# Ledger of designs, part 31: VHH binders against Uncharacterized protein YNL108C

Target 1, 262 residues: Uncharacterized protein YNL108C, of Saccharomyces cerevisiae (p53929)
Amino acid sequence: AIENIYIARHGYRSNWLPKGPYPPPPTGIDNDVPLSEHGVEQAHELANYISKLDVKPEMIFSSPFYRCLETSKPTVEALKIPLYVDRGVGEWYKPDRPIIPEPATHEVMSKFFPSMISPDWEPSIIPSNKGETEEDIFERCHKFWPVFIDRVERKFPNVKTIMIVTHAATKSALGMNLLKFSSAKEPIDNKGTFIRNGSCAIDKFELVKGENESIPFEEREWKLTMNGNTSFLTNGEEMNWTFMNAFEAGSDADIKARRAAE
Key: E = the ipSAE of ESMFold2; O = the ipSAE of OpenDDE; V2 = 0.75 times the mean of E and O plus 0.25 times the DockQ between their complexes.

## First folded at step 16 (VHH; framework vhh_7pa5_2)

Design z2 (from z1 with Y57W R105K; at its last look DockQ between E and O 0.60; V2 from the best seeds 0.00; counts 0 for: pae E 3.9 > 2)
Fold by OpenDDE, look of step 16:
Structure z2 (fold): chain B 262 residues (1-262), chain A 124 residues (1-124)
Amino acid sequence: as target 1 above (262 residues)
Amino acid sequence: QVQLVESGGGMVQPGGSLRLSCAASGFIFSRYWMSWVRRAPGKGPEWVSYISGSGDWTYYADSVKGRFTISRDNAKNTLYLQMNSLKPEDTALYYCAKGYSPWYKGSGEPFDHWGQGTQVTVSS
C-alpha cells in the first residue's frame, strides 16, 4: 500500500513576473504557460530538497500542463524515478472562463520532455471541459483518489512513496480530501490553518491507518506531516493561494489583484 | 484537420497599409496562440507577431512594433494583421501559424501549422 504521498505545486510561472514580455506557451495552448527562470530554479531547489529526504518518492505523477512537467523534471533527473502524467491532477478552471484550457497530448508533451514521461498510464479522471465549480474540483479529487491509488497499487505493488506535481487548487483539493474534509474552503485545524500552496510548495501525507492494501481507500487515514513546505526555497514562499482567494490561482486576475495589493 | 487560409495581401506604396486575415478551422481557435510569420526573398522566416488565445497578450517583432497590430476574432475564427506605414523591407510572403514558434529552442514545436501565405509587396 502507498504509505507516503508528496504533493507539490508547480514553480513560479513566467507570466507572474512583474514585467514582460512573457514567453508564449511552448505547446501553443493558451494558459499552458512555462515556468520562469525563477520557477526553474525553484524546481531545482525542490529536487535538491527531495533528494535529501529520508523517505523519497519512488515515482511522480504530474499534471499534464507544461509548467508541472518542468517542475518535475529536475526531481526525475535527480532521483532517476519514473514520471507518469495523470489528467486527474490537472488545473482547476472555473466555468465562467471564456476558454477552458485542455492540456497537450502525451505525444506532444513527450516531444518537449523526451524520455521523461512513461507511457501506459490512463487518466484516473478527466476534468470537465466546461470548467469546474469549487465543489466540482473537490469532487473530482474525491473521485480521483480511490481510482488513482488502486491503479498505482495494482501496477506498482512495491511502491510505498509517490509524489504528485500539480496546481494550487488541485493540490489543496487533493490534500483536503486525504484529510477527509468536506471542502477545501475550511481550515485544517482550530487555529485557522490552511494548506499552503506557494510555488513549489510541497505537502507530505503519511498513512496512519490502513497499511494493508486490502483496506479500501475510503477507510484509510492520512496525516498531514508537511504543510506547504518552502523552507528549501531561496526566496521562501511565493504566490501562496487558497480557495479563500478571490480569483483562480495564478490567473491574470489573481496577478492583477496581487499587484494592486502591493 | 487544421486549416489556415490567409488573405489580404497585395502591392502597396511605401507608407501604405494592408490588413491581412487568416481564416482558421479544424481546431478550437480561441484555445491557441496564433502567429504571423513572414518570409522575404532570400531570407529565412521571421516571426512578425503573436497573440494569446484570449487576445489579451500581443507581441511584436522589433521591426514591426508600432506599425503592425495583431488581433483576433474568436467568434469568427479569424486572425488579423493590420499593417501600417509599410516599408519595402516588409515585402514578404506572410503566413498565419498556429502556435507561437515552430523553432522553439527547447524542443520541437508540435503546432507548426501554417497556411499557404499571402504575398505583401511594398514598392514605389
Scores: ipSAE 0.683, ipTM 0.847, lowest interface PAE 0.6, mean pLDDT 93
Fold by ESMFold2, look of step 16:
Parts: C-alpha cells; sequence; structure tokens
Structure z2 (fold): chain B 262 residues (1-262), chain A 124 residues (1-124)
C-alpha cells in the first residue's frame, strides 16, 4: 500500500528569464515550454537530494508536459526507477485562454525521452480541453486520487513510496485534496500556512499510521511532513505561486505582474 | 489527416521577391509551431524559419535573416514566407512542416508531416 507521496513542481522555465529570445518548445507544441539551463540544474539538484533520502520514491508519475519530463529525468537516471505519464497531473489552463494547450502523445514524448517513459499506463483522468476554473481543477484532483491510487496499488502492490512531478496549481490542488480540504485557497493550519510551490519545490505526504492501515483510500489520513522544500537548491525558493495569485502560474501575465510589483 | 499544401513558388530574377503560402488542415493549427524547410538540388533538408503557434516568436536561419519573414494567419489556417532579395542559392523546393523544433536532435524524424513543396528558382 502507498505510505509516502512526494509531489514536486517542474523546474525553472526558459521563458521566465528576463530577456528573450527563448528556446522554442522541443515538441513543437505551443506552450510546451522547456526548462531553462537553470531549471535543468535545479532538476539535477533535486535528483541529488532525492537520492540521499532515507525514504526514496520507487516510481515517478509525471505530467505529460516537456518541462515535467525534463525535471523528472535526472531522478529517473539516478535512482533507476520507472516513470509513467498520467495526464491527470497535467497543467491548469483557465477557460478564457485563446487556445487551450494539449500535451504531446506518448509516441512524441518517447522520441525526446527514449527509454524513459514506461508503457501501459492510461490517464487516471483527462483535464478538460476547454480549460478549467479553479473549482474545476480542484474537482479534477479530487477525482484523480481514488482512481490513481487504486490502480497504483493493484498494479504495484509492494510499492510504498511514489513521486508525482507536476505544475504549481496541480501540486496545490493535489495536496489540498489529499489533506481533505474543500478549497485550495485556505491555509492548512491555524498559523496561516499554505502549501509552497516554488520551481522544483517538493512536498512529502505521509500516511498516518494506526491499527487501520488496510483501509479504503478515502478513509486514510495524510500528513504534510515536507512543505515545498527548496533547501537543496542553490538559489532557494523561486517563483512560488498559490491560487491567491490572479494569473496562471508562470504565465506571461504572472511574470508581468511579478515584475510590476517589484 | 494532417495536410499541408504549399503554393506561391515560381521563377524569379536575383533580387526579386516571392511570397509562399501553406494551407493547413487536419489539426488545430494555432497549437503548433510551424517551419519552412527547403531542399536544394542534391542536398538534404535545410531549416529556414520557425514561428510560434501565436505568431509572437520567430526564428530564422542565418542565411535568410533580414531577407525572409515568416508569418501566420490562424483564422485562415495559413502559414506564409515573404522572401525578399532572393539569391541563386535560395533555389530549392520549399516545404511547410509541422513537428519538433529544429534545435532538438533526438532520435528519429524532426518533423511529423511535410507538404509536397513549392519550387522556388532564382536565375537570370
Amino acid sequence: as target 1 above (262 residues)
Amino acid sequence: QVQLVESGGGMVQPGGSLRLSCAASGFIFSRYWMSWVRRAPGKGPEWVSYISGSGDWTYYADSVKGRFTISRDNAKNTLYLQMNSLKPEDTALYYCAKGYSPWYKGSGEPFDHWGQGTQVTVSS
């Protein structure tokens, strides 16, 4: 049964640098933005950190977007663990976007990440191709968990620890659902704490142990024991985002708003 | 059923101009970066230009920079290449292409679909 869940945000995007021109997406899919060199360095720092943990992930489930696969690659290589793609942990796009991006297919992704993506994993849920409100992504992540965990535990009954590599909004919505909050916009404790979502930041959720360890997923209780950890990154926390921000995480509008506030 | 149909090629004198068009169908055009690629006689494919799905970002090979302009009309599903100050070395079969970025050299084909091409011949 799954006892530990890590959730990480992809590394620093190429288009977050102060000046272009920025590298075009390797897949040719608009908005499938690759990591910057800095983001690739963050991904290696993350892999090094993960490789030294007492409790290591035994497999990775990644968003299908290129930057998440780039972020996952050093950890896959260092730990020699399988990686699967699940569209259910994909990016959040608001419904008012002119174009709702869709990820590359498994075949396209495999051309850029040869031998990295394991076959025979269907999406636990598919995000709307018309975009998602904040309520919609929260509900997507709510539906994601029972389907996903049931399948992981049936297919991999001896696996106890997994890692998800995803995006800021999805990371928040996944974590808040796992902690059984009804909204991603509320603090997780009485001290006003929010889940932290810096680039390459990592959460850890641990199953609360007890005499009922063999219980239905919906009845399990999870504890956040690592919140958006970036202590292993040379530059610490960067690009933190929450649903309190007005814009999609890391979008041009978000970057513009951040620069205007400086 | 991805279809790319190039047009607008022809014969032109050195220093002349041509505008190439590419009609796209069978996919959501605005979601993809698009390329112009050319193949000179006896040569392999040579990347010419690349444009983002929105049209906001453009890239050019050094040999054509300042002379060629890539553009797109997403409402008409059409890609364009304005070619000015043409030189004999620009003589080639020009293709509209959909696929991977020309800067990323993974295993396999860089583009997943090509048109039949339109011939550009620059000679006196």
Scores: ipSAE 0.328, ipTM 0.700, lowest interface PAE 3.9, mean pLDDT 89
ESMFold2 (binder alone), look of step 16: mean pLDDT 83; pTM 0.833

Design z3 (from z1 with S52K; at its last look DockQ between E and O 0.44; V2 from the best seeds 0.00; counts 0 for: pae E 18.1 > 2)
Fold by OpenDDE, look of step 16:
Structure z3 (fold): chain B 262 residues (1-262), chain A 124 residues (1-124)
Amino acid sequence: as target 1 above (262 residues)
Amino acid sequence: QVQLVESGGGMVQPGGSLRLSCAASGFIFSRYWMSWVRRAPGKGPEWVSYIKGSGDYTYYADSVKGRFTISRDNAKNTLYLQMNSLKPEDTALYYCAKGYSPWYRGSGEPFDHWGQGTQVTVSS
């Protein structure tokens, strides 16, 4: 059974930089922006950090978006572990968005990331092409976990530690579901703590109940043992986002608001 | 089947103008950043300009800034490049590119698709 789950947000996006030019997405897909150089550095720092962990991920499941694959790449290279793409951990888009981006196909992504993406992995769940409410993304993640974990444990029965590379909203929703909260908009403790989702921030969840894979996922219990860790990043935490923010994480509106607040 | 078909090229004198068009099909045009890239004889591809899917963000290479204007009509699935004050050094085969990124750090071509190109020749 899976015993440890790392969940990391992608690195610093190119369009988060205070000044352009902003590169177009390599895939051309709107919002499929690449990491900035800084983000790539963060990804390497993350890889370095992970490589020093006592409990290391044995495989990565990444969002199909370019920035997540970029973020994953240094870790894959450092640990020499397989990477699979699962659309279920893809980005969150609100329904009011004029265009809901769809990620590039496996064929396209494999072109950009040769030999990095392992084949033969079907998406655990497909995000709505009409966008998702906050409730929808939470539900998506809720539905994602049992399907995903069952598949992982079935295909990789000896794997105990995995890593997911995803986006801020999805990271939050995934984590909050593991912790059996009913929403991603509530604190995880009485101190008002939220799951932190800075760029390349990493969470760790440990199984505390249900070590036997025969135990249904729903009956398993997890604890958050690492919350949005960014201690390994030179610049520390950047671009933290929670569902308490007014705008989609990393969106133009979000960036604009952040800049205005500076 | 993604298709990009460039048109509007030709021969002009220095200081002249041309307007290139790129007809796109086979994909949701508005979802994609689009770029113009050019290749001069004996030279590698040069990024010229790109535009966001929504059209609300554009950027230009320094060599064409102030002279070229990229635009798009998503309703017509068409990308445009208005070229003014053309110079001999603008002579090249101009391509419409889907998903072009001059900042691509990976292996292979930093684009998804290119058209066949349209020839622009600036000569006295």
Scores: ipSAE 0.482, ipTM 0.773, lowest interface PAE 0.9, mean pLDDT 93
Fold by ESMFold2, look of step 16:
Structure z3 (fold): chain B 262 residues (1-262), chain A 124 residues (1-124)
Amino acid sequence: as target 1 above (262 residues)
Amino acid sequence: QVQLVESGGGMVQPGGSLRLSCAASGFIFSRYWMSWVRRAPGKGPEWVSYIKGSGDYTYYADSVKGRFTISRDNAKNTLYLQMNSLKPEDTALYYCAKGYSPWYRGSGEPFDHWGQGTQVTVSS
């Protein structure tokens, strides 16, 4: 039974650097941008941090987008654990976006990440190709969990700890669903705390003692024991995003708004 | 098969203008970033400009910003570069490129498709 779930956001994107021009996506797919050199360093810092944890992930489930695979790579190499791609933890795109990107295929991604992506894993859910409202991605993540966990526990009955590498909106929606909130826009306690979603930030969710696999997943209680941790990163928290922000995380509009506030 | 065909180059005096075109075929044009890359005499490739698949974001090298305008017509599968206020240092063979960047980061072999290039010469 799964007892620990880490959820991390990908590292700093190449097109977040203050000066352009920026390289195009390696796959040629819109918004499938690589990490910056800074983001690659964040991914290495994350792997080093994870390698020192008492409770380590035994496998990674990554978004199919290039930056998430790049973020996962140092941890796969350091821990020598399998990685699977699940489209269900993919990026959030609003319905009014002119193009709703479809991620690269397993075959294309394997050319960029040879021997890293394990075969024999079907997506737990496929995001809408028409874009998603805030309510849609929250519901996608709600439906994702029971399908995903059931398959993980059936296929890997001896695995207790997993890590998901994903995007800010998806990370927030996944976590809020685990904590049984009805919306991603709520604080998680009476002190006004929100899930933090900085670049390369990592959450830890722990199963409440006494819960087990004999209880349907939706009835199990989880607690957030690590919230958007960036203490291992040289520059600390960067690019934090929540659904209270007006723009898609890391979009040109988001970056412009952040620069205007400086 | 992917094909990129550049046209519109030529000779022009400093301060003049040219408009380059690139006819694309063999792929879903609107899904890909497109770029212009140039090679000056005796130099390696230098990126000039990028444009997103939808056309709503553009990026320029500092040396051409404000003078060059990249655009695309997704209905015609055509990429454009409007070059104004041309300088002698803009003299180069200009290539239309799909999925290429001289600063490409990643693993595995990059996708790289170039046209034959169109010569732009800016002189007295």
Scores: ipSAE 0.000, ipTM 0.124, lowest interface PAE 18.1, mean pLDDT 85
ESMFold2 (binder alone), look of step 16: mean pLDDT 82; pTM 0.823

Design z4 (from z1 with Y57R R105S; at its last look DockQ between E and O 0.74; V2 from the best seeds 0.00; counts 0 for: pae E 8.7 > 2)
Fold by ESMFold2, look of step 16:
Order: sequence, then structure tokens, then C-alpha cells
Structure z4 (fold): chain B 262 residues (1-262), chain A 124 residues (1-124)
Amino acid sequence: as target 1 above (262 residues)
Amino acid sequence: QVQLVESGGGMVQPGGSLRLSCAASGFIFSRYWMSWVRRAPGKGPEWVSYISGSGDRTYYADSVKGRFTISRDNAKNTLYLQMNSLKPEDTALYYCAKGYSPWYSGSGEPFDHWGQGTQVTVSS
């Protein structure tokens, strides 16, 4: 049964650098932006940190977007653990986009990440192809958890610790659902704390043990024991984002707003 | 079935202009970056230009920067390359490509689907 869940955001994106030209996405899919060299280094620092944890992930479930697979790769290599793609932890796109990006297929992704992506994993949920409101992504993550956990536990009954590699909005919505909040826009305590979602930041959620480990997922209680940890990164926390931001995380508009505030 | 059909090539004098077109079908055109790649006689492929799905970002090889302009019309599912100030060294077979990535295998070959090409010959 799953007792520990790590959730990490992908590393620093290439289009977050102050100067272009920015590389086109390797898959050719619009908005499937790769990591910068800095982001790849963050992914290696994350893998090194994870490899030294007392409680290590035994498998990774990644968003299908290229940057998340890039972020996952050093950890897969360091720990020699399997990785599955689940579209349910995919990116958040607002409904006002003219075209909602769709991720590359398993076959295309496997060409870029040979021998990395394990087969035979059905998506736990598929994000709307018309975009999602904040309430929609929160609901997607709400529906994701019971389907996903039941499937993980049926297929891998001896696995206790997993890691999800995803995006800022999805990471926050997944975590807030585990903590049983009704919205991603709430603080998690009376001090105004939010889940931290910097690039390559990692959360840890631990199951609060009851007497009976066969309880339904919805009855389980989770505790956030690591909130957006970036202490292992050379530059610390970068590009933190929450649903209080007016723009999609890491979008051109978000970057422009951040630069204007300097 | 993905299809890419290039047109607009021909023979021109140095300093001349051509506009290449690429008609796309069999996929949602606006979701993909598109590219132009060229292959000169006896040489390997060379990427020329990329354009984002929306058309708001463009990239050019140094050898063509300032002379060539990539564009797209998503309503017509068509990719364009406006080629100005043509030089003899621009002589090549020009391909449009879906999903081109110069970093995938270390080659300039299109990653995914590409057309049969249209010949551009620049000579006096």
C-alpha cells in the first residue's frame, strides 16, 4: 500500500531565460517546451538529493510533457526505478487559449527517452481538450487520486513510496486534494502558508497511519512533511507559483510580469 | 495520414526572391511547430527555419537570417518561406517538416513527417 508520495515540479524551462533564441520543442508540439541547461542541472541536483533520502521513491509517474520526462530522467538513472506516464498529472491550460496543447504519444516520447518509459499504463484521467478553469483542474486531481492509487496498489501491491513529476498548478491541486481542502486557493494553515511550487521543488506527503491499512483512499489522511523543498538546488527556490497568480505558471505573460516586478 | 506538399521552387538569379509553400493535411496543423530544412547537392541536411504553432516565434539558421522569413496560415494549413536576396549557396532541395528537432539525433533530418521537397536553384 502506498504510504509516501513525493510530488515534484519540472525544472527550469528554456523559455524562462532572459534572452532568446529559445529552442523549439523536440517533439514539435507547441508549448512542449524543453528544460534549459539550468533546468537539466536542477534535475540532476534533484536526483542526487533523492538518492540520499532515507525513504526513496520506488517508481515515478510523470506527466507526458517533455520537460517532465527530462526532469525525471536523472532520478530514473540514479535509482534504477521504473517510470510510467500518466496524462492525469499533465499540464494546466486555461480555457481562453485558442488551441489547447496535447502531449506527444507514448511512441514519440519513447524515441526521445529510449528504454525509460514503461509500457502498459492507462491514464488515470485525461485532462479536458478545451482547457480547464481553476475549479476544473482541482476536480481533475480530485478524480485522479482514487483511480490512480487503486491501480498502483493493485498492480504493485508491495510498493510503498512513489514520486510524481508534474507542473506547478497540477502539483498544487494534487497536494491540496490529498490534504482534503476544497480549493487550491486556500492556505494550508492559519499562518497563510501555501504549497511551494518552485522549479524542481519537491513535496512529501506521508500517510497518517490508522489501525487498518485496507481503508478506502477517500478515508485516508495525509500529512505534508516536506513543502516545496529546494534546499538541494544551487540557486534555491526559483519561479515559485500559486493559483493566486493571474497567469498560467511559466507562461510568457507570467515571465513578463515577473521581470516587470524586478 | 500526414501529408506535406512543398511547392514554389524554381530557378532564379542571384539577388532574386522566391516564396515556398507547404500544404499540410492529416493532422491538427496549429498544434505543431513547423520547419524548413534544405539539402544541397552532395551535402547533408541543414535546418533553415522553425515556427511555433501559433506563429508567434520564429528561428533561423545564421546563414539565412535577415534574408528568409518563415510564416504560417493556420486557417489554410499552409507553411511559407519567403526567400529574398538569394545566393548561389542557397541552391538546395527544400523540405517542410512536422516536428523537426535538430537536437534529437544530432542530425538536421526531420524527426517526424516531411515532404518530398521543392527544388530551388540560384544561378546566373
Scores: ipSAE 0.011, ipTM 0.447, lowest interface PAE 8.7, mean pLDDT 87
Fold by OpenDDE, look of step 16:
Structure z4 (fold): chain B 262 residues (1-262), chain A 124 residues (1-124)
Amino acid sequence: as target 1 above (262 residues)
Amino acid sequence: QVQLVESGGGMVQPGGSLRLSCAASGFIFSRYWMSWVRRAPGKGPEWVSYISGSGDRTYYADSVKGRFTISRDNAKNTLYLQMNSLKPEDTALYYCAKGYSPWYSGSGEPFDHWGQGTQVTVSS
C-alpha cells in the first residue's frame, strides 16, 4: 500500500513576472504557460530538497500542463524515477472562464520532454471541459483518489512513496480530501490553518491507518506531516493561494489583485 | 481535421496595406494561440506575429512591429493580419499556424498545423 504521498505545486510561472513580454505557451494552448527562469530555479531547489529526504518518492504523477512537467523534470533527473501524467490532477478552471484549456496530448508533450513521460498510464479522471465549480474540483479529487491509488497499487505493488505535481487549487483539494474534510474552504485545524500552496510548495501525507492494501481507500487515514513546505526555496514562499482567494490561482485577475494589494 | 486557409494576399506598392485572413476549422479555435509566419524567397521561415486564445496578448517580430496588427474573431474562427506601411522586404508567402513552436529552428517545414499560405508581394 502507498504509505507516503508528496504533493507539490508547480514553480513560479512566466506570466507572474512583473514585466513582459511573456513567452507564449510552448504547446500553443492558451494558459499553458511555462515556468519563468525563477520557476525553473525553484524546481531545481525542490529536486535538491527531495533528493535529501529520508523517504523519497519512487515515482511522480504530474499534471499534464507544461509548467508541472517543467517542475517535475529536475526531480525526475535527480532521483531517476519514472513520471506519469494523470489528467486527474490537472488545473482547476471555473465555468465562467472564457477559455478553458485542455492539456496537450502525450505525443505532443513528449516532444518537449523527451523520454521523461512514461506512456502506460490512463487518466484516473478527466476534468470537465466546461469548467468546474469549487465543489466540482473538490469532488473531482474525491473521485480521483480511490481510482488513482487502486491503479498505482495494482501496477506498482512495491511502491510505497509517490509524488504528485499539480496546481494550487488541485493540490488543496487533493490534500483536503486525504484529510477527509468536506471542502477545501475550511481550515485544517482550530487555529485556522490552511494548506499552503506557494510555488513549488510541497505537502507530505503519511498513512496512519490502513497499511494493508486490502483496506479500502475510503477507510484509510492520512496525516499531514508537511504543509506547503518552502523552506528549501531561496526566496521562500511565493504566490501562496487558497480557495479563500477571490480569483483562480495564478490567473491574470489574481496577479492584478496581488499587485494592487502591494 | 485541422484546417487553416489563408486569404487576402496580393500585390501592392510600397507603403500600401493588406489584410490577411485565416479561416480555421477542426479544432476549438479560441483555445489556441495562433501565429502568422512568412517565408521570403531565399530565406527561411520567420515568425511575424502571434496572438493568445482570447486575443488579449499579441506579439510581433521587430521587423513588423508598429506596422502589422494581429487580431482574431473567435466567433468566426478567423485570424487576421492587418499589414500597413508595407515594404519590399515584406514580400513573402504568409502562413497561418495553429499555436506556437518555440523550438522551431526556422529550417524546413513549419509546425504541423499550417495553412497553404497566401502570397504577399510588395513592389513598385
Scores: ipSAE 0.652, ipTM 0.839, lowest interface PAE 0.6, mean pLDDT 93
ESMFold2 (binder alone), look of step 16: mean pLDDT 83; pTM 0.829

Design z5 (from z1 with K98R R105K; at its last look DockQ between E and O 0.55; V2 from the best seeds 0.00; counts 0 for: pae E 3.2 > 2)
Fold by OpenDDE, look of step 16:
Structure z5 (fold): chain B 262 residues (1-262), chain A 124 residues (1-124)
Amino acid sequence: as target 1 above (262 residues)
Amino acid sequence: QVQLVESGGGMVQPGGSLRLSCAASGFIFSRYWMSWVRRAPGKGPEWVSYISGSGDYTYYADSVKGRFTISRDNAKNTLYLQMNSLKPEDTALYYCARGYSPWYKGSGEPFDHWGQGTQVTVSS
């Protein structure tokens, strides 16, 4: 059974920089923005940090979006572990968007990341192409976990530790589901703590109940032992986002609001 | 299948104007960044301008900044390039491209969907 789950947000996006020009998405897909140089640095710092952990990921499951694969790349190289893409951990988009971005195909992404993406992994769940409410993304993640974990344990019965590289909203929703909360809009403790989702922030979840894979996922219990850790980043936490924020994480509106608050 | 068809090219005198159009089909136009690239005889390809799917972001090469305007009509699946104050050095074959040019030196293999081009000649 899976015993440890790391979940990390992608690095600092190119279009988060205060000044352009911003590079077009390599895939050409709107909103499939690449990391900034700073984001790439963060990804390397993350990889370095992970490489020093006592319990290291044995494989990575990444969002199909370019920035997540970029974020994953240094870790893959450092640990020499396989990477799979699962659309189930893809970005969250609200329904009011004029168009909902879809990620590039595996074929396309493999061109950008040669030999990095392992084949033979079907999506655990497909995000709605019509967008998702906050409830929808939470439900997506809720449905994702049992399918995903079953598949991982079936295909890789000896794997105990995995890493997911994803987006702020999805990271939060995934984590909150592991902790068996009813939404991602509530604190995880009485102190009002939220799962922190800075760029390249990493969470760790440890299995505390259900060590036998025969135990249904729903009956397993997880503990958050690392919450949005960014201690390894030179600049510390940046661009933290929670569902309590007014705008989609990393959106133009979000950036604008942040700048206005400065 | 992705199709891009440029039009609007021609011959103009220095200081003149042209408006290029690119009709896109075979994909969700608004989902993609679009670009104009040009190639002059004997020269390598040069980025002219690119625009985000929503049109909120527009960028220009220094050589055309202030003179050219990129725009798009997503309802019509059409990309535009308004070219004012044309100079002889603007003479080139102009391509409409989806995403970024195959000549881009970025990370990964760039997208290579582009049209056949439309000729722009600026000459007295």
Scores: ipSAE 0.416, ipTM 0.739, lowest interface PAE 0.8, mean pLDDT 93
Fold by ESMFold2, look of step 16:
Structure z5 (fold): chain B 262 residues (1-262), chain A 124 residues (1-124)
Amino acid sequence: as target 1 above (262 residues)
Amino acid sequence: QVQLVESGGGMVQPGGSLRLSCAASGFIFSRYWMSWVRRAPGKGPEWVSYISGSGDYTYYADSVKGRFTISRDNAKNTLYLQMNSLKPEDTALYYCARGYSPWYKGSGEPFDHWGQGTQVTVSS
């Protein structure tokens, strides 16, 4: 049974740098933005941190977007663990976009990440191709967990610890659902704490009740024992985001708003 | 089925202008960066220009900067190349292409779909 779940956000995107020109997406798919050199360095720092943990992930489940695979790569190489792609942990896009981005296919991703992506994993859920409200992504993540965990435990019955590499909104919605909150806009305690979602930030969720596969997933209790940790990053926390922000995390509008506020 | 159909080629004198079009179908056009690529007789492909799905970002080979302009109309699923100040060296079969970034350093094929091409001949 799964006892530990790490959830990390991808590293710093190339188009978050203050000055272009920015590299085009390697896949040629719009919005499939790669990491900056800084983001790649963050991914290596994350891998080094993970390599020193007492409780290490035994496999990674990544969003299909290029930047998430880039973020995962150093950890896959350092720990020599399998990686699967699951569209259910994909990016959040609001419904007001004229066109909702879709990720590259498995074949395309495998050309850029040879021998990294394991075959034979179907998505636990597919995000709407018409965009998602805040309530919609929260519901997507609610539906994701029982389907996903059941399949992980059936296919890999001896695995206890996994890592998910995803995006700020999805990371937050996944965590809030695991902790059984009713909304992604709530603090997680009486001190006003939110889940932290900086670039390459990592959460850890631990199973509170003892391992027992006969307990339905919805009855299992989880606690957040590491909240958006960035202490291992040279520059600390960067690009933190919550659903209280007016714009999609890391979008051009978000970056413009952040620069205007400086 | 992905299809790319180029048109607008022809014969023109040095210093002249020509506008190429590429009609795209079988995929959601605005989701992809698109290229113009050319092949002179007996030569390998040469990347000419690249444009983002939205049209906001454009890139050009040094040999055509300032003379060629790439654009797109996503409502009409059409890619364009405006070619000005044409030189004999621009003589080639011009292709509309979809695929990986021309900056990609990997060993695989950089484009996954090509049109049939449209001939541009610049001669005095």
Scores: ipSAE 0.388, ipTM 0.732, lowest interface PAE 3.2, mean pLDDT 90
ESMFold2 (binder alone), look of step 16: mean pLDDT 84; pTM 0.844

